# Ledger of designs, part 30: VHH binders against Uncharacterized protein MJ0448

Target 1, 256 residues: Uncharacterized protein MJ0448, of Methanocaldococcus jannaschii (q57890)
Amino acid sequence: MIKILVDNTAYKKFFAQHGFSALIEINNKRILFDAGQNSITLRENLRLFNEKEGFDYIVLSHGHYDHCDGLKYVIENDLINGKVIAHKDAFLDKYAGNRYIGIDEEIKEYLLKKADLEIIEEPYKIDKDIIVSGYVPREYEYEMEEFQCIKDGKRVKDEVNDDMFLIAKGILITGCSHSGIINVVEYGKKLSEIKGVLGGFHLVGVSDNYLNRIVDYFKSQDFWIMPMHCTGFKALTKLSQLNNFVYGHVGKIIGI
Key: E = the ipSAE of ESMFold2; O = the ipSAE of OpenDDE; V2 = 0.75 times the mean of E and O plus 0.25 times the DockQ between their complexes.

## First folded at step 21 (VHH; framework vhh_7pa5_2)

Design y4 (from u1 with S105H; at its last read DockQ between E and O 0.91; V2 from the best seeds 0.86)
Fold by ESMFold2, look of step 21:
Structure y4 (fold): chain B 256 residues (1-256), chain A 120 residues (1-120)
Amino acid sequence: as target 1 above (256 residues)
Amino acid sequence: QVQLVESGGGMVQPGGSLRLSCAASGFEFDDYRMSWVRRAPGKGPEWVSVISWSGGSYSYADSVEGRFTISRDNAKNTLYLQMNSLKPEDTALYYCARDETWHEHGFDYWGQGTQVTVSS
């Protein structure tokens, strides 16, 4: 079962926020995929789902605050029962323009020094049905928002090499797809049969040509899509016309 | 009820300093990113600086880096902006803002602003 805990859109009783988080419960494992941007929203949406237990795994899709800083709640309430999985670049200081968008320093410090942190580059199998992608190869051309990071004391372009997704029983969960959503899905197909794709597709601000290419790509696919978070309203107006579109929001429960 | 109240503005000669404060109430201040935003006469909003919830991560617009310092005191629910080496170009109404997203300077709550005027 997959529960959407944080998204920019919420069903009636739930709280919306810029960010993403999903709870995956399968094969007697509780996995938190991203945590949103603050403690209050994650806490209250978990409470509304009557979810009180800690997590066996935490997976960080990438090192932006709107996916990670909700870990404040998880850390302060001792809810990490096992491993935190991330790419090493998640912990870089990250910027959009000059605006800091990385993980809060206190959270970063805790994860690097206190948590059972598993740094990955290659696909990582949590269970026979659960795979974290690791680095996503950039085999297909894509448009990406321009980001910066600090590497070896220098400000450089951030390719967001830490962008990762998780597949649970054929359901692909992505935070923002900063590696390009076609790259995400095509790499996912190499790792598992795909039944559905949910999360942020990062289509805010992309060209009309690229957006049309994305729409055509998904029109031909034999799986459902649930674009959320950083997908953007313009992209949603086009994707929602596809036969395989599913409306996503905080409060949604996906059976697997 | 979210409230953000700025203070500490005033008139200063070029090269001078000011310290702005923003008193926050009606929300869990230490759970939110905060920004300073300014509006010069006849201009739209310009993002100045952001700070993470703990205060440990922060950044500045190019125009103010090296001269301005953002900080917060979560025990006092207060955001600060120390402004040094002030220039006439810094003349603006300065707002404390609760930061939500970086897209289009996304801020969900603003204060009333405090005026900073730098002139001879």
Scores: ipSAE 0.778, ipTM 0.911, lowest interface PAE 1.4, mean pLDDT 94
Fold by OpenDDE, fold request of step 24:
Structure y4 (fold): chain B 256 residues (1-256), chain A 120 residues (1-120)
Amino acid sequence: as target 1 above (256 residues)
Amino acid sequence: QVQLVESGGGMVQPGGSLRLSCAASGFEFDDYRMSWVRRAPGKGPEWVSVISWSGGSYSYADSVEGRFTISRDNAKNTLYLQMNSLKPEDTALYYCARDETWHEHGFDYWGQGTQVTVSS
């Protein structure tokens, strides 16, 4: 099953924040996909789900604080039982304008120096039913938010090459889809049959034309979608009109 | 109840220094990114600086880079802003804010503000 741990929308007593995290339990494995932006939210939502055990795998979709800094809780409570999977660029200093939006330095230090860190760029199979994408090819045109990062001591444009997703038994889980949601899904289709897509579609601030393109794209798909997190209210409004739309929030449990 | 209380503001001459403090209570301070934001008279809010929960990562607006230093003491639940080489254009009401997003209105809480006036 998949439990939504962190999202911008929460149901009832669950905590909401800008960020994303999901717990994937399958084949006797516990996988934490992202961790939200802070310890307290992740902690409380785990508690509310009555989740007490550690994680066999931690998968970071990309190196933004609202997906990673929640690892503070995981680290401080020794809940990492296995590997942390990330892209190398997740550890770059990242900026939105002049605002640092990368992973907290202490989190970076721990992951780089103490964790069993698996750096990937190609698809990584956890088992026969679970795969982490690695780098997502940018085959289709998309609109992206402008970011910067420090690379080789220079401030450069950040295309968020560290953007990754996970597929568990045909359910595609994406953090922000900085690669473009169509790129994410189409690449996912090459890796596995896709039954559903959930997570942040990163459609905030996009043009109406692009949004309409995305809507049309999903109209033609036979899988369900659960846009969350950075999808944006405007996009959610349009996407919610589709018959394959599923409303997502913290506290949601998806069977797999 | 979440509370943020700024202090340390005042009037200084150009080139002077001030150290602002923000006392946080009612939440787990060390789990949150914190920012300083300022608002000059007749202007909209301007983000000044952000610091990650541990204090290990931070950044500044171009307008204050090299002059201001953000820091925090999580044991004291306090955020700081050391302001050096102050300029008249730094005159503003300064807020500490609990950081949520880098998007517009990306702060969920902020204090009442402390006035900083730089004038000869």
Scores: ipSAE 0.931, ipTM 0.963, lowest interface PAE 0.4, mean pLDDT 96
ESMFold2 (binder alone), look of step 21: mean pLDDT 82; pTM 0.826
OpenDDE, look of step 21: ipSAE 0.915; ipTM 0.953
ESMFold2, look of step 22: ipSAE 0.767; ipTM 0.907
ESMFold2 (binder alone), look of step 22: mean pLDDT 82; pTM 0.824
OpenDDE, look of step 22: ipSAE 0.914; ipTM 0.954
ESMFold2, look of step 23: ipSAE 0.759; ipTM 0.903
ESMFold2 (binder alone), look of step 23: mean pLDDT 82; pTM 0.829
OpenDDE, look of step 23: ipSAE 0.917; ipTM 0.955
ESMFold2, fold request of step 24: ipSAE 0.769, 0.726, 0.776; ipTM 0.908, 0.895, 0.911
ESMFold2 (binder alone), fold request of step 24: mean pLDDT 82, 83, 82; pTM 0.830, 0.831, 0.824
OpenDDE, fold request of step 24: ipSAE 0.925, 0.924; ipTM 0.959, 0.959
ESMFold2, last read: ipSAE 0.768, 0.752, 0.000; ipTM 0.906, 0.902, 0.117
ESMFold2 (binder alone), last read: mean pLDDT 82, 83, 82; pTM 0.827, 0.830, 0.823
OpenDDE, last read: ipSAE 0.923, 0.923, 0.928; ipTM 0.958, 0.958, 0.961

## First folded at step 22 (VHH; framework vhh_7pa5_2)

Design z1 (from y4 with T101S; at its last look DockQ between E and O 0.88; V2 from the best seeds 0.85)
Fold by ESMFold2, look of step 22:
Structure z1 (fold): chain B 256 residues (1-256), chain A 120 residues (1-120)
Amino acid sequence: as target 1 above (256 residues)
Amino acid sequence: QVQLVESGGGMVQPGGSLRLSCAASGFEFDDYRMSWVRRAPGKGPEWVSVISWSGGSYSYADSVEGRFTISRDNAKNTLYLQMNSLKPEDTALYYCARDESWHEHGFDYWGQGTQVTVSS
């Protein structure tokens, strides 16, 4: 079962916020994929789902605040029962232009110094039905927002090499797809059969030519798509015309 | 109800200093990123600085880096901007803003602003 805990759109009683988080409960494991951007939204949406237990795994799709800073709630309430899985670059100081967009320093310090942190680059199996991608190869052309980070004391371009997804029983879950959504899906196909793709596709601000290519790509795919978060309104108006589109929001429950 | 009330503005000479404060109420202040944003005469809004919920991560626009310092006191629900080496180009109405996203709806709540005027 997959529950959407944080997204820019919410259904009925739930709270919306810029960010992403999903709870995956499968094979008696509770996995938190991203945590949104703050404690109150994650806490209240978990409460509204009547989800009170801790997590056996936490997976960070990448090191941006709107995916990680909701971990404040998780950390302060001792809800980490096992491993936190991330790429090493998630912990870099990250910027959009000059605006800091990385993980809050206290959360970063906790994860690096106190958590059972599993740093990965290659695919990582949580069990036979659950795989975390690790680094996503950039084999297809894509458009990406210009980001920066600090490496060795210098400001450099951030390619967001920490961008990762998770597959649970054929459902691919992505935070923002900073690797390019086609790269995410095509790499996912090498790791597992794909029955559905949900999360942020990061199509806000992309060129019309690239957006049309994404629409054409998904039009003939045999799996459903549930684009959310950073996908963007323009992209959603086009993707919602596809037969395999599913409307996503906080409060959505996906059976697996 | 969410309220943000800025104070500490005023008239100063070039090279002077001011300390802006923003009193926050009606929400859990220590859960939110906060920004300072300014509007100079004849210009649209300009982002100045952002600080993470704990206060440990922050950044500045190029135009103010090295001269301004953002900070917060979560026990007092207050955001600060220390402004040193002020220039006439810093003349603006300064807003405390709750920083929701660097994308759409980037600042979801603003105060009324406090005027900073740098002039001889």
Scores: ipSAE 0.756, ipTM 0.903, lowest interface PAE 1.5, mean pLDDT 94
Fold by OpenDDE, look of step 22:
Formats: C-alpha cells, sequence, structure tokens
Structure z1 (fold): chain B 256 residues (1-256), chain A 120 residues (1-120)
C-alpha cells in the first residue's frame, strides 16, 4: 500500500505542508519516498498513521528541501534501516532566485558520510515490482522555472537532472516532476506498466497552453491520476474534471 | 501561537554595522527555514536572506551579499542578521519570517519588524 505522508493538502487531523512524502509498503519492504520539508509534518503524520518502524529504503526524488529536509526526523530517530537512493545532483547547492532551496547541509553530510547511499543515474530495481527511474529523459516539451546550482564552484543553470520517480506495482510516484510530467509518465511507461500516477505534477505557474496540453494528455490516458503537492490549484481545477482523476491528500491510503 | 519578535534596529551612518535578532516562540524553531525580509519606504518587500533549519545552508540577495551574515542559534530559538558596511539603500523595516514555500517565495509568519536607518 501507499500512504501519503506529506502534501500540501491534508485530511482531517493530518498535517499539511508544502512538500511531498509517501510511504510505500510492498513485498515486505518499507520505502520512504521523500520526506517533506521538515520533521514536524513527517513526524506527526507517521504518528497518526501509527507508523513506528524504520525504512528499508529511502528514495529522494530530487534535492530540494521540501522533499528532503524532513529526513531530519528520520535521521535523529535512527529510522534508516537500509539504503538511501538519490541522484548525484541531488546534493548540489540549489537555488531559486538566489534563495537556497537545496538540502540542508547537515542532512547532506549525513547522507554522504554516514548513510548507505546509492547514487543512481540509471533505473534502479529494488525488486521485481519496484523501480527507481534514475535520470528522466526530456523527450517532450515542458515548462519549468529557472533554477540554478553550484557546479564545480560556479553558479550554473540547474536542469534538475536529479528529478526521479518510483514505480511500485504500476503506481508511479513522482515528487515534483521537474522533468515535465509527460516526460515522467512516458519514461515510466518504458519501465513498467502504469496503472496510476500520483505526486507533484509541477504545474504551478505554467502557461494556459501548456496546462491544456497536459490536460489533453491525461484525458487520453488509461490510468488514474492523483496530482498533489506542486501541481497548483489552477491545474488541479482542470485536472479534477477528468474521469480518471483521484483526489489526493495526506492521510490517503492507496492499495497496490 | 507562533511569534517572531525582531530587535536590534537603529540609526547608523553609512559604513556602520548593526546586528538584528529575532526571537522565535510557539513552534519548533529548528525545524524551519528562516528568512529576513525588508521593506523600504515606498517599495515592496525584498527578500534579504534565508537559512536552513540547521544553519548549515544559507543564501543572500545580491544586494546584500558579502555584507550581511545570517545565522541562528537553535538552542535559543533566535535568528540573527549581522549587517556590515551598511548603505543608505539598506534603510528599511526588517522582518523575520518563517519560510513556507519557495514556489511562491512565501512565508507563513512575520514579525512586527525592526527599523534600520542608514543616514549621514
Amino acid sequence: as target 1 above (256 residues)
Amino acid sequence: QVQLVESGGGMVQPGGSLRLSCAASGFEFDDYRMSWVRRAPGKGPEWVSVISWSGGSYSYADSVEGRFTISRDNAKNTLYLQMNSLKPEDTALYYCARDESWHEHGFDYWGQGTQVTVSS
């Protein structure tokens, strides 16, 4: 099953936060996909789900703080039982308009020096039903805001090459989809049969034309979608009109 | 309830220095990114600096880079802004703000602000 742990929208007593995290339990494995932006939301929502156990795998979708800094809780409570999977670029200092939006330095330090860190660029199979994407090819047009990062001591454009997703038994879980949601889904299709897509679609601030393109794209798909996190209200409004739309929020449990 | 209280502002001559403090209460301070934001007369808010929860990561606006230093003491629930080489254009009301979302550069809580005036 998949439990939504962190999202911009929460149900009932659950805590909402700008960010994303999900717990995937499958094949006797516990996988934490992202961790939100701080300890509070992750901690409280885990508590509310009555989740007390550690994680066999931690998968970081990308190196932005609203997906990773919640690992503070995980680290401080020794809940990492296995591997942390990330792209190498997730550890770069990242910026949006000169504002640092990368992972907190202490978290980065722990992951790099203490954790069993698995750096990937290619698809990584956890088992026959679980795969982490690695780098997502940018085959289709997409809109993305300008990001920067420090690379080799220089500030350069950040294409967010560290953007990754996870597929668990045909359910595609994406953190923010900086690669473009169509690129994410189409690449996902190459890795596995897709029966559902959930997570951040990163449609905030996109043009109306692009949004319409996205709506048309999903209208023609045969899987359900659960846009959350950075999808944006405008996009959610339009996507919610589709018959394959499922409303997502913290506290939701998805069977797989 | 969440509370942010700024202090340390004042009047200084160009080239002078000030150290701002922000006392935080009502929330787990060390779980949040914190920012300084300023508003000059007749202008909109300008983001100045941000620091991650541990204090290990931070950044500055171009206008203050090299002159200002953001820091925090999580044990004291306090955010700091050391301002050196102050310029008249730094004159503003300075706010301590709790970060919420970078997408919109949003903050969910602000203090009352502390006035910084740089003048000859």
Scores: ipSAE 0.917, ipTM 0.956, lowest interface PAE 0.5, mean pLDDT 96
ESMFold2 (binder alone), look of step 22: mean pLDDT 83; pTM 0.831

Design z2 (from y4 with E65Y; at its last look DockQ between E and O 0.81; V2 from the best seeds 0.00; counts 0 for: pae E 10.5 > 2)
Fold by OpenDDE, look of step 22:
Structure z2 (fold): chain B 256 residues (1-256), chain A 120 residues (1-120)
Amino acid sequence: as target 1 above (256 residues)
Amino acid sequence: QVQLVESGGGMVQPGGSLRLSCAASGFEFDDYRMSWVRRAPGKGPEWVSVISWSGGSYSYADSVYGRFTISRDNAKNTLYLQMNSLKPEDTALYYCARDETWHEHGFDYWGQGTQVTVSS
């Protein structure tokens, strides 16, 4: 079972915010995929789902605050029962222009010094049905805004190499898809059979040509899609016309 | 209700200093990133500085880097902006803003602002 915990769109009493998080329950494992951007949203939505237990795994899709800073709640309430899985670059200071958009320093410190942190760059299998992607190859052209990060004391271009996704029994869960959604899905196909794709497709601000390409791409796929978070209204509008489109929001429960 | 109330503005000579404060209420202050934004006469809003919920991470616009310092006291629900080496170009109405999304430079709440005037 997958429960959407944080997204830009909420249903009924659930809380919305810019960010993403999902709870994956499978094979007697509880996995938190991302955590949103603050404690209150994650906390309240967990409460509304009547979720009280900790997490066996925490998987961070990448090191932006709107996916990670919600871990404040998790940390303060001692809800980490197992491993935290992340890419090494998730811990870099990250910027959009001059605005810091990386993970809060206290969260970074905790993860690096106190958590059972598993740093990965290659695919990581949690079990036979659950795999974390590691680095996503960039074989297909994609459009993305420029980010920066501090590496070796210098500001450099951030290619967001820490962008990762998780597959649970054929359901691909992506946080923001900074690698490009086609790259995400195509790499996913190499790791597992894909039955559905959900999460942020990061199509805000892309060109019409690129968006059309994405639409055409998904039109030809045999799995369902549930674009959320940073997909954007324009992209959602077009993607919603596809037969394989599923409307996603906080409060959504997806069977696995 | 969410409230942000700025204070500490005033008139100073070039090279002078001011310390702005923003009193937050109506929400869990320590769960949110906070920013300072300013608007000079005849200009659009300019982002000045952002600070993470813990205060452990922050950044500045190039125009104020090295001169301004953002900080927060979560126990007091207060955001601060220490402004040193002020220049006439810093003259603006300064707003405290609660961060929501960086992508669109979105803030969900703003204060009324406090006026900072730097002139000889």
Scores: ipSAE 0.904, ipTM 0.947, lowest interface PAE 0.5, mean pLDDT 95
Fold by ESMFold2, look of step 22:
Structure z2 (fold): chain B 256 residues (1-256), chain A 120 residues (1-120)
Amino acid sequence: as target 1 above (256 residues)
Amino acid sequence: QVQLVESGGGMVQPGGSLRLSCAASGFEFDDYRMSWVRRAPGKGPEWVSVISWSGGSYSYADSVYGRFTISRDNAKNTLYLQMNSLKPEDTALYYCARDETWHEHGFDYWGQGTQVTVSS
């Protein structure tokens, strides 16, 4: 099963927050994909799902605060039972303009110094049914917000090479798709049969031409989509008109 | 019930200093990023600074960089803004805001603001 733990939209008694997190429970493994942006939202939504156990794996989709800083709760409560999987660039100091948007320094220090951290670049199989993508090739044109990071003491453009997704039994889970959602899905198709795509498609602020291309792309696909988080309201209004659209929110449970 | 109460504003000469405070209550303060936002006379809101939940990371708008310092004391549930080398252009109503966004430009709770006036 897949449970949406953090999203900008929540159903009924669940708590909404800007960020993303999903719990994947399959083949006796508990996997946390992202952690949202703070402890209280993650904790309370887990409580409302009656989820009290730790995680065998934690997968970081990329190193932005609204996907990672909920790990404060996980770390402080000893809920990491196994590996934390990330790309090495997740731990760079990251900026949007002058605004820091990377992982909080205390969380970053813990992950780098204390956690059983598995740094990946290539696809990584957790299980016969569970694949973490690693680096996503950028073979299709896409629009991305201007980001920066610090490498070797220098401020450089951040292409978010740490952007990655997870596939569980054909369900593709993405945090923000900073690689471009078409790149994410097309690479996912090379790794597995795709039955559905959920998470952030990062379509807030994109051009109308790019948005129309995304709508046309998904109209032609034989899998469902559940765009959430950074997809944006304008994009959501257009994507919600597609026959394969599924409404996503905190509290949603997807059977697999 | 979330409350944010700013204080420490006032009138000051150019080149002077002020320290703003924001008392937070009704939520787990050390779980949230916090921002200062200002609104100059006749202008829309302008983001000034943000600080991470731990206080370990922070950022500033170009217009205040090097002159303003954001900090927080999680034991006292208080956010601060030290403003040095003040200019007439810094005259504004300064708000404390709970920051639930990046690149979406939203803040979910605001204080009432504290007035800063820099004039000869």
Scores: ipSAE 0.005, ipTM 0.479, lowest interface PAE 10.5, mean pLDDT 91
ESMFold2 (binder alone), look of step 22: mean pLDDT 83; pTM 0.835

Design z3 (from y4 with E65Y T101S; at its last look DockQ between E and O 0.91; V2 from the best seeds 0.00; counts 0 for: pae E 2.9 > 2)
Fold by OpenDDE, look of step 22:
Structure z3 (fold): chain B 256 residues (1-256), chain A 120 residues (1-120)
Amino acid sequence: as target 1 above (256 residues)
Amino acid sequence: QVQLVESGGGMVQPGGSLRLSCAASGFEFDDYRMSWVRRAPGKGPEWVSVISWSGGSYSYADSVYGRFTISRDNAKNTLYLQMNSLKPEDTALYYCARDESWHEHGFDYWGQGTQVTVSS
């Protein structure tokens, strides 16, 4: 099953914040996909789910703080039982404008120096039912705000090549979809049959034309969608009109 | 309840220095990114600096880069802004803000602000 641990929207007593995290339990494996923005939200929501055990795998969708800095809790409580999977660029200093939005330095240091870190760029199979995407090809046009990162000591454009997703038994889990949600899904289809797509679709601030294209795209798909996190209210409003739309929030449990 | 209380503002001559402090209470301070934001007369809020929960990562607006230094003491639940080489353009009400979302430069809590005036 999949439990939504961190999202911008929470149900009842659960905690919400800007960020994303999900717990995937499948094939006797516990996978933490992202960790949200801070310890408190992740901790409390895990508690509310009565989740007490560590994680066999931690998968970081990309190196933004609202997906990773919640690892403080995981690290401080020694809940990493296995591998941390990430793209190499997740560890770059990242910026939106001049605001640092990368992973906290202490977390980066721990992951790089102490964790069993698996750096990937190609698809990585955890088992027969679980695959991490690696780099997502940008075959289709998409709209995205401009990010920057420090590479080789220089501030350069950040294409967010570290953007990754995970598929568990046909359920595609995306953190923010900086690669463009169509690119994410289409690449997912090449890796596995897709029964559902959940996570951040990153449609905040996009043009109406692009949003309409996204809506049309999902209208024609045979899987359900659960847009969350950075999808945005406007996009959610339109996507919610689709027959394959499922409302997502912290506290949601998806069977797989 | 969440509280942020700024202090350390005042009037200084150009080229002078001030050190602002922000006392945080009512939440786990070391779990949150913190920012300084300022508002000059007749202008909208301007983001100044941000620091990660551990203090290990931080950044500055171009306008203050090289002159201001953000820091924090998590043991004291305090955020700091060392301001050197102050300019008249730095005159503003300075706020301590708890970061929420970078998308809209969102902050969920602000202090009352401390006035910084740079004038000859």
Scores: ipSAE 0.916, ipTM 0.955, lowest interface PAE 0.5, mean pLDDT 95
Fold by ESMFold2, look of step 22:
Structure z3 (fold): chain B 256 residues (1-256), chain A 120 residues (1-120)
Amino acid sequence: as target 1 above (256 residues)
Amino acid sequence: QVQLVESGGGMVQPGGSLRLSCAASGFEFDDYRMSWVRRAPGKGPEWVSVISWSGGSYSYADSVYGRFTISRDNAKNTLYLQMNSLKPEDTALYYCARDESWHEHGFDYWGQGTQVTVSS
C-alpha cells in the first residue's frame, strides 16, 4: 500500500506542509519516497498513521529542501534500515534566484558520510514490482521554474537532472516532476505498465498553452492521476474536470 | 501561539553596525527555516536573508550581500542578523519570519518588527 505522509493539503486530523512524502509498503519492504521539509510534520503524520518502524529504502526524488529536510527526523531517530537512493546531483548547492533551496548541509553530510548511499543514473530495481527511474530523458517540450546550482565552482542553470520517480506495481510516484510531467510519464511507460500517477506535477506558474497541452495529454490516458504538492491551484481546477482525476491529500491510502 | 519578537534596532550613522535578535516561542524552532524580511517606508516587503533549520545553509539578497550575516542559536531559540556597513537604503522595519515556501511566498508567521534607521 501507499500512504501520503506530506503534501500541501491534508485531510482532517493530518498536518499539511509545503513538500512531499509517501510511504510504500509492498512485498515486505518499507520505502520512504521523500521526507517533506521538516521533522515535526513527518513525525506527527507517521504517528497518526500508527507507523513506527524504520525504512528499508529511502528514495530522494531530487535535492530540494521540501523533499529532503524531513530526513532530520529519520536520521535522529535511527530509522534508516537500509539504502538511500539518489542521483548524484541531489547533493549540489541549489538556488531559486538568490534563495538557497537545496538539502540542509547537516543532512547532506550525514547522507554522504554515514548512510548506505546508492547513487544511480539508470533505472534501479528494488524488487520485481518496484523501480526507481534514475535520470529522466527530456524528449518532450516542458516548462520549469528557473533554478541554479553550483557545479565545478560555478553558478550554472540547474536542469534538475536528479529528478527521479518510483513505480510500485504500476503506480508512478513523482516528487515535483522537474523533468516535465509528460517526460516522467512517457519514460515510466517504457519501464512498466502505468495504472496511476501521483505526486507533484509542477504546473504552478506555467503558461496557459502548456497547461492546456497537459490537460489534453492526461485526458487521453488510460490511468488515474492524483496531482498534489507543486501542481498548483490553476492546474488543479483544470485537471479535476477529467474523469480520471483522483483527489489527493495527506491521509490518503492507496491499496495495491 | 507561535511568537516571534524582534529587537536590537535603533539609529546609526552610515557605515555603522547593528545586531538584530529574534526570540522565538510556541514551536520547535530547530525544525524550521527562518528569514529576515524588511519594509522600507512606503515600500513593499523585501526578503533579506534565509537560514536553514541547522544553520548549515544560508543565503542573502544581493542588496545586503557581504554586509549582513544571518545566524541562529537553536539552544536559545533565537535568530540573529549582524548588519555591518549600514547605508541609508537599509532604513526599514525588520521582521523575523518563519519561512515555509521556496517560491518567494509563504512566511507563515511574522514578528512585529524592529526599526532600523540609518541617517546622519
Scores: ipSAE 0.542, ipTM 0.820, lowest interface PAE 2.9, mean pLDDT 93
ESMFold2 (binder alone), look of step 22: mean pLDDT 83; pTM 0.836

